# VHH binders against EKC/KEOPS complex subunit cgi121 (cgi121): the designs that were tried, part 79

Target 1, 174 residues: EKC/KEOPS complex subunit cgi121 (cgi121), of Schizosaccharomyces pombe (q9p7j3)
Amino acid sequence: MILPLFPETQVHVFVYENVSNCAAIHEQLISQNPIYDYAFLDAATILYKKQVYSAIIRALEDRRDEQMKTKTIHSEVILSLSPKTEISSAFRQFSMTKKSKNIVVVKIDSKLTEEEEFERLDKLVEGNRVEFSDEELQKLIDFKVLKKNYKLDPSTLENPLASILSSIALRGYS
Short names: E, the ipSAE of ESMFold2; O, the ipSAE of OpenDDE; V2, 0.75 times the mean of E and O plus 0.25 times the DockQ between their complexes.

## First folded at step 10 (VHH)

Design qh13 (from qg45 with F27R D56S W105T; framework vhh_6qgx_2; at its last look DockQ between E and O 0.80; V2 from the best seeds 0.00; counts 0 for: pae E 9.8 > 2)
Fold by ESMFold2, look of step 10:
Structure qh13 (fold): chain B 174 residues (1-174), chain A 123 residues (1-123)
Amino acid sequence: as target 1 above (174 residues)
Amino acid sequence: QVQLVESGGGLVQAGGSLRLSCAASGRTFSDYAMAWFRRAPGKEREFVAAITYSGSSTFYTDSVKGRFTISRDHAKNTVSLQMNSLRPEDTAVYYCAASYSWDYTTPRAYDYWGQGTRVTVSA
């Protein structure tokens, strides 16, 4: 997929359920192994496709403006999901952990088609690919985690998307 | 949460050696990547070395490669930094840090920090 604001940037997003090797992937990410240069997100924290795309757009805007706070565009996506500016909190709240069971995986600046990128990623992830859709994401979300991460109250829970997207867009401007 | 306590600092002549230790307490020490950072007077903290949670990979800043060795002991919940062939420019307060983060060279990516231990290397 190509975002209209960033026509030269190809992005792919994959969702896996029942992942058995998150601990092994986590070690490779910490080791900065370039084969694992993706953003690995805990699916328990992601409710909407727009949540992911908004974080990607924010990260790409910060890269364009030379205002990235983290080492890679993929780590910047993780930061961009957070309503706060603190890097360590964002990683703790949104990144895949060793205990994660379901993940969302983002590749930015891909030189490959979606299916070619999937073939490479599928060699790294031991789990079942599902569609990147709001329907599938809603099966994997932990609403208690979502509420805590974005400080949602009962008045916003019927349509939390607007509150979540505002938190992503306004981080650092409030 | 995790508490980190460093020890082993001191004064040493150039060319000498020191071994720093970092004792960890709290939840699941084995779940964190561990790192050492240092701060010389008047400077910001800089990355020195990191080790993955399993110990399978280690990383070093260029100025310490071949001289410093990071290791971890899961049975004792400790991380150590063996510092050999010390130079006056290694003089700093050394900090132990822990994180889930994959951005191991950025201090802001670390959730937990020790209080620091002073290393002074005389010419």
Scores: ipSAE 0.006, ipTM 0.385, lowest interface PAE 9.8, mean pLDDT 86
Fold by OpenDDE, look of step 10:
Structure qh13 (fold): chain B 174 residues (1-174), chain A 123 residues (1-123)
Amino acid sequence: as target 1 above (174 residues)
Amino acid sequence: QVQLVESGGGLVQAGGSLRLSCAASGRTFSDYAMAWFRRAPGKEREFVAAITYSGSSTFYTDSVKGRFTISRDHAKNTVSLQMNSLRPEDTAVYYCAASYSWDYTTPRAYDYWGQGTRVTVSA
């Protein structure tokens, strides 16, 4: 897909459930295997499509403005999900771990169609692809983790999206 | 939280060997990639070596390749750095670090740090 504010940047987002090889994927990421040039997110931490897109946009803006805090655009996406400025915290909060079961995978600067990218990614991920939708994400979310990551309380739980987006947008400004 | 405690530092002559050890507290040792960093006098902290959470892969800065070996013991919750053929330029405080991140060469990617152990290599 193409984001309106970044027409020259093709972005793809995929969701996988019941992934059996997260540990293997994680190992490849640590090894910085170029084949695994994606942002791998723990689906337990993602509730909305807009949450993911907001992080992507934030990362792209950082890159555009030469203000990236991390090494890669994909790591910047992970950082952008976090209300915290600490990179390690962001990864702990949102990045896929070896214990993850469900994941959201983001590709920035894709040169392939969504289907072609999926075929490539499908070789790396051993799981079931599900639709990238709020409905599917809602099935995978861990609300305890979500609440912790964004410090949600009873007053903000009525509209968690607003709080999440604000946290993403205002990271580093508090 | 994880606490890291380094040991094994000391004074050695050039060409000598030293083995550093880092003991990790807690039950989540296996969740973290582990690394060694060092800070020489008047210099910034730099990456030395890292090992994946499973221990299946290791990485080194170029200047220590072939001389240093990082390893970990999951049963003992320890990570070690075997340093051979030491040089004066290896003189530094060596730090153990743990990370959830796959960016193993970036200090900011590490969640926990030890207090460091001093290594001095005389000419």
Scores: ipSAE 0.015, ipTM 0.285, lowest interface PAE 7.4, mean pLDDT 90
ESMFold2 (binder alone), look of step 10: mean pLDDT 81; pTM 0.833

Design qh14 (from qg45 with T52S S54T D56G; framework vhh_6qgx_2; at its last look DockQ between E and O 0.92; V2 from the best seeds 0.00; counts 0 for: pae E 3.6 > 2)
Fold by OpenDDE, look of step 10:
Structure qh14 (fold): chain B 174 residues (1-174), chain A 123 residues (1-123)
Amino acid sequence: as target 1 above (174 residues)
Amino acid sequence: QVQLVESGGGLVQAGGSLRLSCAASGFTFSDYAMAWFRRAPGKEREFVAAISYTGGSTFYTDSVKGRFTISRDHAKNTVSLQMNSLRPEDTAVYYCAASYSWDYWTPRAYDYWGQGTRVTVSA
């Protein structure tokens, strides 16, 4: 996938459900195994494709402007999902945990086709790949977590996407 | 209340050794990566070493590789920094820090910080 504003950057997003080895993946992440150079997100925290895209775009913009707050573009994606400026908070809110069952995996700066990247990633993730769509994400979301992460209230729940995107876009500007 | 309390700093001659220790309390120790940072006179705080949640992985800034060793004790909720072959350029206040993330090199990634312990290496 190519984003219009970043035509030189190839991005892939994958969704897995019923992942049995999140603990093992987590161990690789904390060990900074280069093979696991992805952003692993808890699907329970993701409701929209645009939420993910917005975070990716924010991260890419930060990189472009040399304003990244984290060390890697993938950690920047995780941070970019959060309305909070604290990196650890963002990780708590959105990053895959050892207890996660469903995940969204983001690869930025991929040199591979989507299929090739999938084949590579599929060796790392023990779960079922599902379509990256709002429909599938909606099946995996935990609304309690979502509400907490973005401080959604009854008025904003009518259009949670707008609130989420605003939170992402305006992080650090409140 | 979260606390990180460093100890072990002092004056040492070049080539000498020190062992810094950091006692952590007030949070779930095993959920955090631990690190040491240092701030030399007139310089910004810089990354020195980090150890992963489980202690299975360690990371070092290039200038200390082979000389410094970071370790952690989950039973005691402590993180240590063994510093060997110390150099005058290692003179700094050393800080213990804890992060929920694995962005080990980024100071902003660390939620909790100690007050620091001073290490002075004389020529």
Scores: ipSAE 0.860, ipTM 0.921, lowest interface PAE 0.6, mean pLDDT 96
Fold by ESMFold2, look of step 10:
Structure qh14 (fold): chain B 174 residues (1-174), chain A 123 residues (1-123)
Amino acid sequence: as target 1 above (174 residues)
Amino acid sequence: QVQLVESGGGLVQAGGSLRLSCAASGFTFSDYAMAWFRRAPGKEREFVAAISYTGGSTFYTDSVKGRFTISRDHAKNTVSLQMNSLRPEDTAVYYCAASYSWDYWTPRAYDYWGQGTRVTVSA
């Protein structure tokens, strides 16, 4: 995929439902296994494609500007989903956990085609790939979690996109 | 309510050893990665060592590899740093820290910090 502001950076996003091995994946992440160098997100926290792309763009901007807070671009994506700058809180709120059932997986700086990256990722994730689309994400979201993570009130729940994107782009850093 | 209490610091001659300990309370210790950071006079905190929440993975800054060993005890809710072959450049205040994340090296990733214990290594 092409992000206009970052034309030389290849990005792939995958969505899996009914993942049975999130605990095993989580163990590999905490061990810093380089084979698992992706951003693994809990799909219960993701409502829109634009939510994910905005976090990717924010992470890439911070890398370009030498303002990354985390060690890797993939951990920076996790942080960038949060309106707050605290890394541990962002991981708690947005990262895949041992108990997750559905996930969104992001690869930045891929040297592989989407199909090649999928073949690699499919060896790691025991679940069913679904389309990365607002339609599929809507089926996997937990609106109570979304409301809590972005502090949405009833009026913003009618059109939450602008509030969420603003939190990612503008208010997420002091 | 959350407390991280370091102990075991002191004065030691170069080539000697010290064992630092950090007692944790007020949070679910087994959910957190633990780390040691240090601050030498006039410098910022730097990463020394970390251990994953399971204890299965450890990480060290290059200057301490082979000399320092981090370990954790889930029954006692403690993390320890065995420091061997100490050098004057190891002189610093050592801080225990806890993080939910696996970004072990970044001070901003850590939720909880101790007050520190001073280690002085004399020539």
Scores: ipSAE 0.301, ipTM 0.698, lowest interface PAE 3.6, mean pLDDT 90
ESMFold2 (binder alone), look of step 10: mean pLDDT 86; pTM 0.884

Design qh15 (from qg47 with F27R D56T S57T W105S; framework vhh_6qgx_2; at its last look DockQ between E and O 0.90; V2 from the best seeds 0.00; counts 0 for: pae E 2.1 > 2)
Fold by ESMFold2, look of step 10:
Structure qh15 (fold): chain B 174 residues (1-174), chain A 123 residues (1-123)
Amino acid sequence: as target 1 above (174 residues)
Amino acid sequence: QVQLVESGGGLVQAGGSLRLSCAASGRTFSDYAMAWFRRAPGKEREFVAAITYSGTTTFYTDSVKGRFTISRDHAKNTVSLQMNSLRPEDTAVYYCAATYSWDYSTPRAYDYWGQGTRVTVSA
């Protein structure tokens, strides 16, 4: 897919459930294996498609403006999900870990169609692909984790989208 | 609270060797990558070397590759930097650091830092 402000940047997002090899993928990520050049997110932290798109847009804006804080665009997506500026904390809170079971995978600057990228990714991930949709994300979210990551109280949890998107957009200003 | 304590710095002649050590106190960093950075007088901290939490993968900046070796000892909860063939441009304060991320060359990616140990390499 193509985001309006970044018409030459192809982005794909995939969701997998019941992933059995997150520990192996995690080892490849920490070893910086270039075959695994994606943002691997823990689906327990993602409730909305818009949450992911907002983080991608923030990362792309920071790249465009030469304001990236991390080394790669995919690591910048992980940071961009966080309401705070601490990079290690953002990875701990939002990235896939060796104990994750469901994941959201983002590829930025893809030269492939969605299905071609999926075929490449499917060789790496041992799990079941599901639709990238709010309906599927809602089944995989851990609301306790979401509340903690974005400091949502009961009233905010009734309308969490706006609060979450504001946290992503305003990072570094409050 | 987590503390990193470096040791092993000092004065050596060019061509000599030093071994730096970093001990973690407080909580164990079993899931953290460890790295060495250095800061020369008047300059920003720069990446030197990193090692994954498992100890099996290492990374080096080009200027030290082949001369420096990073290692870690899980039993002692330490990370070491063996520095051989030292040059005057290696003169710096060396810092041990820890990160949960895999963005190893970016100082801002590290949330725990030691206070540093000075290495001076004389001609």
Scores: ipSAE 0.498, ipTM 0.793, lowest interface PAE 2.1, mean pLDDT 89
Fold by OpenDDE, look of step 10:
Structure qh15 (fold): chain B 174 residues (1-174), chain A 123 residues (1-123)
Amino acid sequence: as target 1 above (174 residues)
Amino acid sequence: QVQLVESGGGLVQAGGSLRLSCAASGRTFSDYAMAWFRRAPGKEREFVAAITYSGTTTFYTDSVKGRFTISRDHAKNTVSLQMNSLRPEDTAVYYCAATYSWDYSTPRAYDYWGQGTRVTVSA
């Protein structure tokens, strides 16, 4: 996938459900295993494709502008999902945990085709790949977590996309 | 909330050793990766070493590899930095820090910091 604003950057996003080895994956992440150079997100925290795209775009913009707050572009994606400026908070809010069952995996700067990347990732993730779509994400979301992460109230919960995107875009400007 | 208190700093001659300790308060010590940073006179705070929350993996800045060892004791809620073969350039205030992330070399990634302990290595 190519983003219009970043035509030179190949991005892939995958969604897995019923992942049995999140604990193992998490161990690799915390150990900074380069084979696991992805942003592993808890699907329970993701409701929209645009949410993910917005975070990716912000991360890429930060990188472009040499304003990344984290060391890696994938960590920056995780940070970019959060309305908070604290990196640890973002990880708590959005990153995959050892207890996660459903995940969204983001690869930035991929040198591989989507299929090739999938084959590579499929060796790491023991779960079922599903379509990266709002429909599938909606099945995996935990609204309690979503509400908490973005401080959604009844008025914004009816159409949370705008609130989510605003939170992402305006992080640090509140 | 976690409180971190460093100890073990002091004056040591080049080639000597020190063991720094960081005591963490609270019940969530095991949830955090722990790290040591240092700030030398006139310099910015820099990453020294980190250890994952489980203690399985450690990370070091190049200049201390082979000389420093970070470890943690979950039972005691402590993290330690064994510093051997100390050099004058190791002189700094050493800080203990805790993070939930795995961005270990990034100071902003850390939620909690100690007050620091001073290490002075004489030539």
Scores: ipSAE 0.862, ipTM 0.923, lowest interface PAE 0.6, mean pLDDT 95
ESMFold2 (binder alone), look of step 10: mean pLDDT 81; pTM 0.833

Design qh17 (from qg47 with T52S D56G W105Y; framework vhh_6qgx_2; at its last look DockQ between E and O 0.89; V2 from the best seeds 0.00; counts 0 for: pae E 2.8 > 2)
Fold by OpenDDE, look of step 10:
Order: sequence, then C-alpha cells, then structure tokens
Structure qh17 (fold): chain B 174 residues (1-174), chain A 123 residues (1-123)
Amino acid sequence: as target 1 above (174 residues)
Amino acid sequence: QVQLVESGGGLVQAGGSLRLSCAASGFTFSDYAMAWFRRAPGKEREFVAAISYSGGSTFYTDSVKGRFTISRDHAKNTVSLQMNSLRPEDTAVYYCAATYSWDYYTPRAYDYWGQGTRVTVSA
C-alpha cells in the first residue's frame, strides 16, 4: 500500500483474529527482536481503517519533519494513535499485550510486496488473517476501551470517527 | 505514590566499582521495564542501560558495554547497576527510570524517575 502523501513509503496493514501466541510475540517485542519490526496493535482498540491510516500518516509526518517522539517509526505509530503525549500511555492504550487475542499489525518501510510481507508475518503470528476493513475491525473492537481511550461521550459516539481523528491530529495542541 | 529511590553512588577511583540500586514502589513493578540514565556535568541526560520487564533482555549504551551490568529483583522490586572498571567519564548523576513501553532509549518513554544518585570517578 502506498499513501498519497508518502509515495516512496510502502505500508502494509494486517489484521489477525484468534491469535494464540500474543504472549510470545510480546516477549519478542520487549526483547527488541528485529524480526518483529512491526507495530503490533490490539485490535480491541481500533475501530476504523482511517484511524490506523491517520496514525501512520502522523508518524510519517513526524519522521519527515524530524519530530519523532519515539525511537522507531512503529512506536511512533503507536504513539500517534493516542490523544495523550505520554509514550507509555499510548502503549498501554493501543499496543498489543500478552493477553491480546486480536491484533492489527502495521509495517512501515516494507521492502516486500504485501503477499511477501504476509508470508513473513504469518510465520510470526499464530492466528487467522482477516481483511483490513471497517467491517472486520468493527467485529473486534471493544467499545468500552475505545470510549476510554478517546474519552468518547454519548454525543460523539454517534460518529466516533471524527472524534478519534481529531484526537489523533490534535494531540499535544490542547 | 510512585517512588524510585536510587542508592549506591559515591566517590570511587578510576578502575573501581560501584553498585547502584533502585527501589521501586507505588506501581506494578513487573509491568515495567527499568533503566538507568545518567547526566554528566554540562551534558544532557543519556541512556545507560535497560532491562525488560521480565529481566530476560538487557540493553546498554556502547560506552558501558562489558563494564556495566543491569539486573532486577522482582521479589524486592529493585533494579541494580553493577559498574565495573569505572572511568572519569562515567562521572554523573545516575537516575533510575521505569517505562511501560519497549522504547528503552527514549527518555520521554519513561513514566517514572528517581531523584538520582551521584557517582564521581576520580582519575
């Protein structure tokens, strides 16, 4: 996938459900195994494709502008999902945990085709790949978590996308 | 209340050793990676070492590799830094820090910080 604003940056996003080895993956992440150079997100916190895209774009913009707050582009994606400026908070809010069951995996700067990347990632993730779509994400979302993460109220729950995107875009500006 | 309390700093001659300790309280210790940072006079705070939440992985800045060893004790909620073959350039205030993330090298990633303990290495 190529983003219009970043034509030279290849991005892949994958969604897995019923993942049995999140604990193992988590261990690899905390050990900073370079083979696991992805952003692993808890699918329970993701409702829209645009939410993910928005975070990716912000991360890429930060990198472009040499304003990254984190060390890696993937950690920046995680941070970019959060309305909070604290990195640990963002990780608590959005990053895959050892207890996660469904995940969204983001790869930035991929040198591989989507299929090739999938083959590589499929060796790491023991779960079922599903389509990266709002429909599939909607099946995996925990609205309680979503509401908490973005401080959604009854008035914004009718159209949470706008609130989510605003939160992402305006982080650090309130 | 979250607390990180460093100890073990002091004056030591070049080539000597010190063991720093950090006692953590007020948060779930096992959920956090722990790290040591240091700030030398006239310099910015820099990463020294980190240990993952499980203790299975450790990370070091290049200048301390082979000389410093970070460890943690989950039973005591402590993190330690064994510093051997100390050099004058190791002189700094050493800070203990905790992060939920695995962005170990980024100071902003750390939620909690100690007040620091001073290490002075004389030539």
Scores: ipSAE 0.807, ipTM 0.900, lowest interface PAE 0.7, mean pLDDT 95
Fold by ESMFold2, look of step 10:
Structure qh17 (fold): chain B 174 residues (1-174), chain A 123 residues (1-123)
Amino acid sequence: as target 1 above (174 residues)
Amino acid sequence: QVQLVESGGGLVQAGGSLRLSCAASGFTFSDYAMAWFRRAPGKEREFVAAISYSGGSTFYTDSVKGRFTISRDHAKNTVSLQMNSLRPEDTAVYYCAATYSWDYYTPRAYDYWGQGTRVTVSA
């Protein structure tokens, strides 16, 4: 992936559909098992690749500037998706839950190639990998959830990208 | 209206025990991880213990491991902190807190806070 501001930080993003073991993965996240050190996002909340990239960039900027609010870079990605500053609310709105069916998985600071990271991740996730693309994300989004999370009006739902990215970039939590 | 109400604080001798309790209302208790933080006079609020929403995982700051036990009761919507082998340095106001996240150690991760209960440990 191309992140011009962070060229030495290797990032991988994977998308899985029809995941059968989200409850088991969630328990590993809750127990803070380091093997599961990824950001696991509910795909029902993600419409665009750029939504995910913008959250990653915001998290990396905050880390660089010593302004992170959460303990790990992956939890910071979850926070960075949210228009609100509350960490708990961001997890509730964007994180994978026990009931999730489709997920987006982010690894930051990877020392592995995409193929190698996939082989590791595929042992953890029981589901079908699909391309990380706007086409595939559009199939998995829940527009009712998207509208609520970003407070989109019916008039903006046809072209919501700018509103979503503005929410991520301009989140007021100073 | 969300409420977290701590109780069980007081004066106790070094080496003694106290049990703190926190009654929760106004939110879905079983969705939240619960934690105890403490603030000694003139110091910042510090993490003491956390318990996952299911009760399956517990976490402790190093200075209290083996002495303190966090537990939760979903039927009563309470979280408790059993404090054994108390030391004067445990003297603080103890706060109950709730988060939906699993970022247990960060005070900012917690949406709901109690008013605190005072614990004083005499030499």
Scores: ipSAE 0.397, ipTM 0.742, lowest interface PAE 2.8, mean pLDDT 90
ESMFold2 (binder alone), look of step 10: mean pLDDT 89; pTM 0.905

Design qh18 (from qg47 with D56S S57H; framework vhh_6qgx_2; at its last look DockQ between E and O 0.98; V2 from the best seeds 0.00; counts 0 for: pae E 2.3 > 2)
Fold by ESMFold2, look of step 10:
Structure qh18 (fold): chain B 174 residues (1-174), chain A 123 residues (1-123)
Amino acid sequence: as target 1 above (174 residues)
Amino acid sequence: QVQLVESGGGLVQAGGSLRLSCAASGFTFSDYAMAWFRRAPGKEREFVAAITYSGSHTFYTDSVKGRFTISRDHAKNTVSLQMNSLRPEDTAVYYCAATYSWDYWTPRAYDYWGQGTRVTVSA
C-alpha cells in the first residue's frame, strides 16, 4: 500500500493470531537479525487500522523532517504509537513480547508486493494470518491495556478513536 | 528506587587494562538490556557496548571491538566492561545504562543511568 503523502514508500501491514513462536521472534529482534526488520506489535494494544496508519505516518514525517528518535523506521513506528516520548516505555507498551499471542506486523520501504512480503513473513511467524481490519483487530484488543496506554477514562472509552489519534499526532507538541 | 552504580575507573597507562563494574538494583535486572556509554570532554555521550537481557548477544562500537568485552552476571545483578589495550582516546567518563528496548545505540532509549566512573588513559 502507498500512503498519499509518501508516494514512493510502500507499506504492508499483516495481522496474525494464535502465534506460537513469539519468544523465538523476540530473540531475533533483540539480536538485530536483519531478516526480522519489521515492526512487530502486540495486537492486544491495537484497536483500529487508523491507529497503525497514524503511527506509520508520524514515523515517516519524523524521518522526512530528520526528527527520528530511534535507529530504524520500524522502531520509530513503535515509538509513534505512544503518547509519550520515552522509547523504552513505548517498546514495553506496544511491541510484541515473548508472551504475546497475537501480533500486527508492519513493513515500511518494502520492495515486494503484499503477496511476496507475506510469503517471506509467513516463514518467520508460526500463526494464522487474519485480515488487517477493524473487525479482526477488535477481536484481539485488550481494552484494559488500551485504556492504560492512552490514559482513557470512561467518557472516552465509548469512542476512543479521536483521543488515540490525537495522542499519536500531538506527541511532543506541548 | 532504581540505582546503577559504576566502579572500577581510574588512571592507567596506554596498553593497560581496566575492568568496570555496574551494580544494579530497584528493577528486574533480567528484563533489561545493559549498555556502557562514554563521554569524552567536549563530546556527546557515545555508545560503547551493549548486552541483551539474556546475555545471548553483545554489540560494540567499532573503535573498541576486539579490545573491550561486556558481560553480565544474573546472580549478582551486575554488568561489567573488561577494557584491554587501552588508548588515550578511550579517556572518558563511562556510564552504565539499562533499556527495555533493543535500540541499543540511542541514549534516549535508556530508562536508567548511573552517575559514571572516570577512566583516564595516559600516553
Scores: ipSAE 0.479, ipTM 0.775, lowest interface PAE 2.2, mean pLDDT 91
Fold by OpenDDE, look of step 11:
Structure qh18 (fold): chain B 174 residues (1-174), chain A 123 residues (1-123)
Amino acid sequence: as target 1 above (174 residues)
Amino acid sequence: QVQLVESGGGLVQAGGSLRLSCAASGFTFSDYAMAWFRRAPGKEREFVAAITYSGSHTFYTDSVKGRFTISRDHAKNTVSLQMNSLRPEDTAVYYCAATYSWDYWTPRAYDYWGQGTRVTVSA
């Protein structure tokens, strides 16, 4: 996938359900294994495709403007999902954990086709790949977690997408 | 009431050794990666070493590899830095820090910081 404002940057997003080896993946992430150079997100925290795209775009903009707060573009994606500025909070809120069962995986700066990237990632993730769509994400979301992460209330729940996107876009401006 | 308290700093001659210790309290120690940073006179704070939450992996800045060893004791809620073959350029205030993330090299990633302990290495 190519983003209009970042034509030179190839991005891939994958969704896995019923992942059995999240603990093993987590161990590789904390060890900084280069083979696992992705953003591994807990699908329980993701409701919309646009939520993920917004975070990716924010991270890419930060990189472009030399304003990244984290070390890597993938950690910046994790941070960009959060309405908070604290990196640890973002990781706690959105990053895959050892106990995760469903995940969203983001690859930025890929040199491979989507299929090639999938083949590579499929060796790392033991789960069932599903479509990256609002429909599939809606099946995996934990609304309690979502409400907590973005401080959604009855008024903002009328249009959760708008509230989430605003939180992502305006992080650090409130 | 989170606290990180460093100890073990002091004056040492080049080629000497020191062991720094950091006692942690007020948070779930086992959930956090621990690290040491240092700030030399006239320089910015820099990453020195980090250890994962379980102690399974360690990371070092290039200039201290082979000389420094980071370790942690879960029973005592402590993290240590064994510094061998010390050099004058190692002179700095050393800080203990804790993070829930695995962005170990980024100071902003760390939620908690100690007050620091001074290490002076004479030529």
Scores: ipSAE 0.870, ipTM 0.923, lowest interface PAE 0.6, mean pLDDT 96
ESMFold2 (binder alone), look of step 10: mean pLDDT 88; pTM 0.903
OpenDDE, look of step 10: ipSAE 0.867; ipTM 0.920
ESMFold2, look of step 11: ipSAE 0.465; ipTM 0.771
ESMFold2 (binder alone), look of step 11: mean pLDDT 89; pTM 0.904

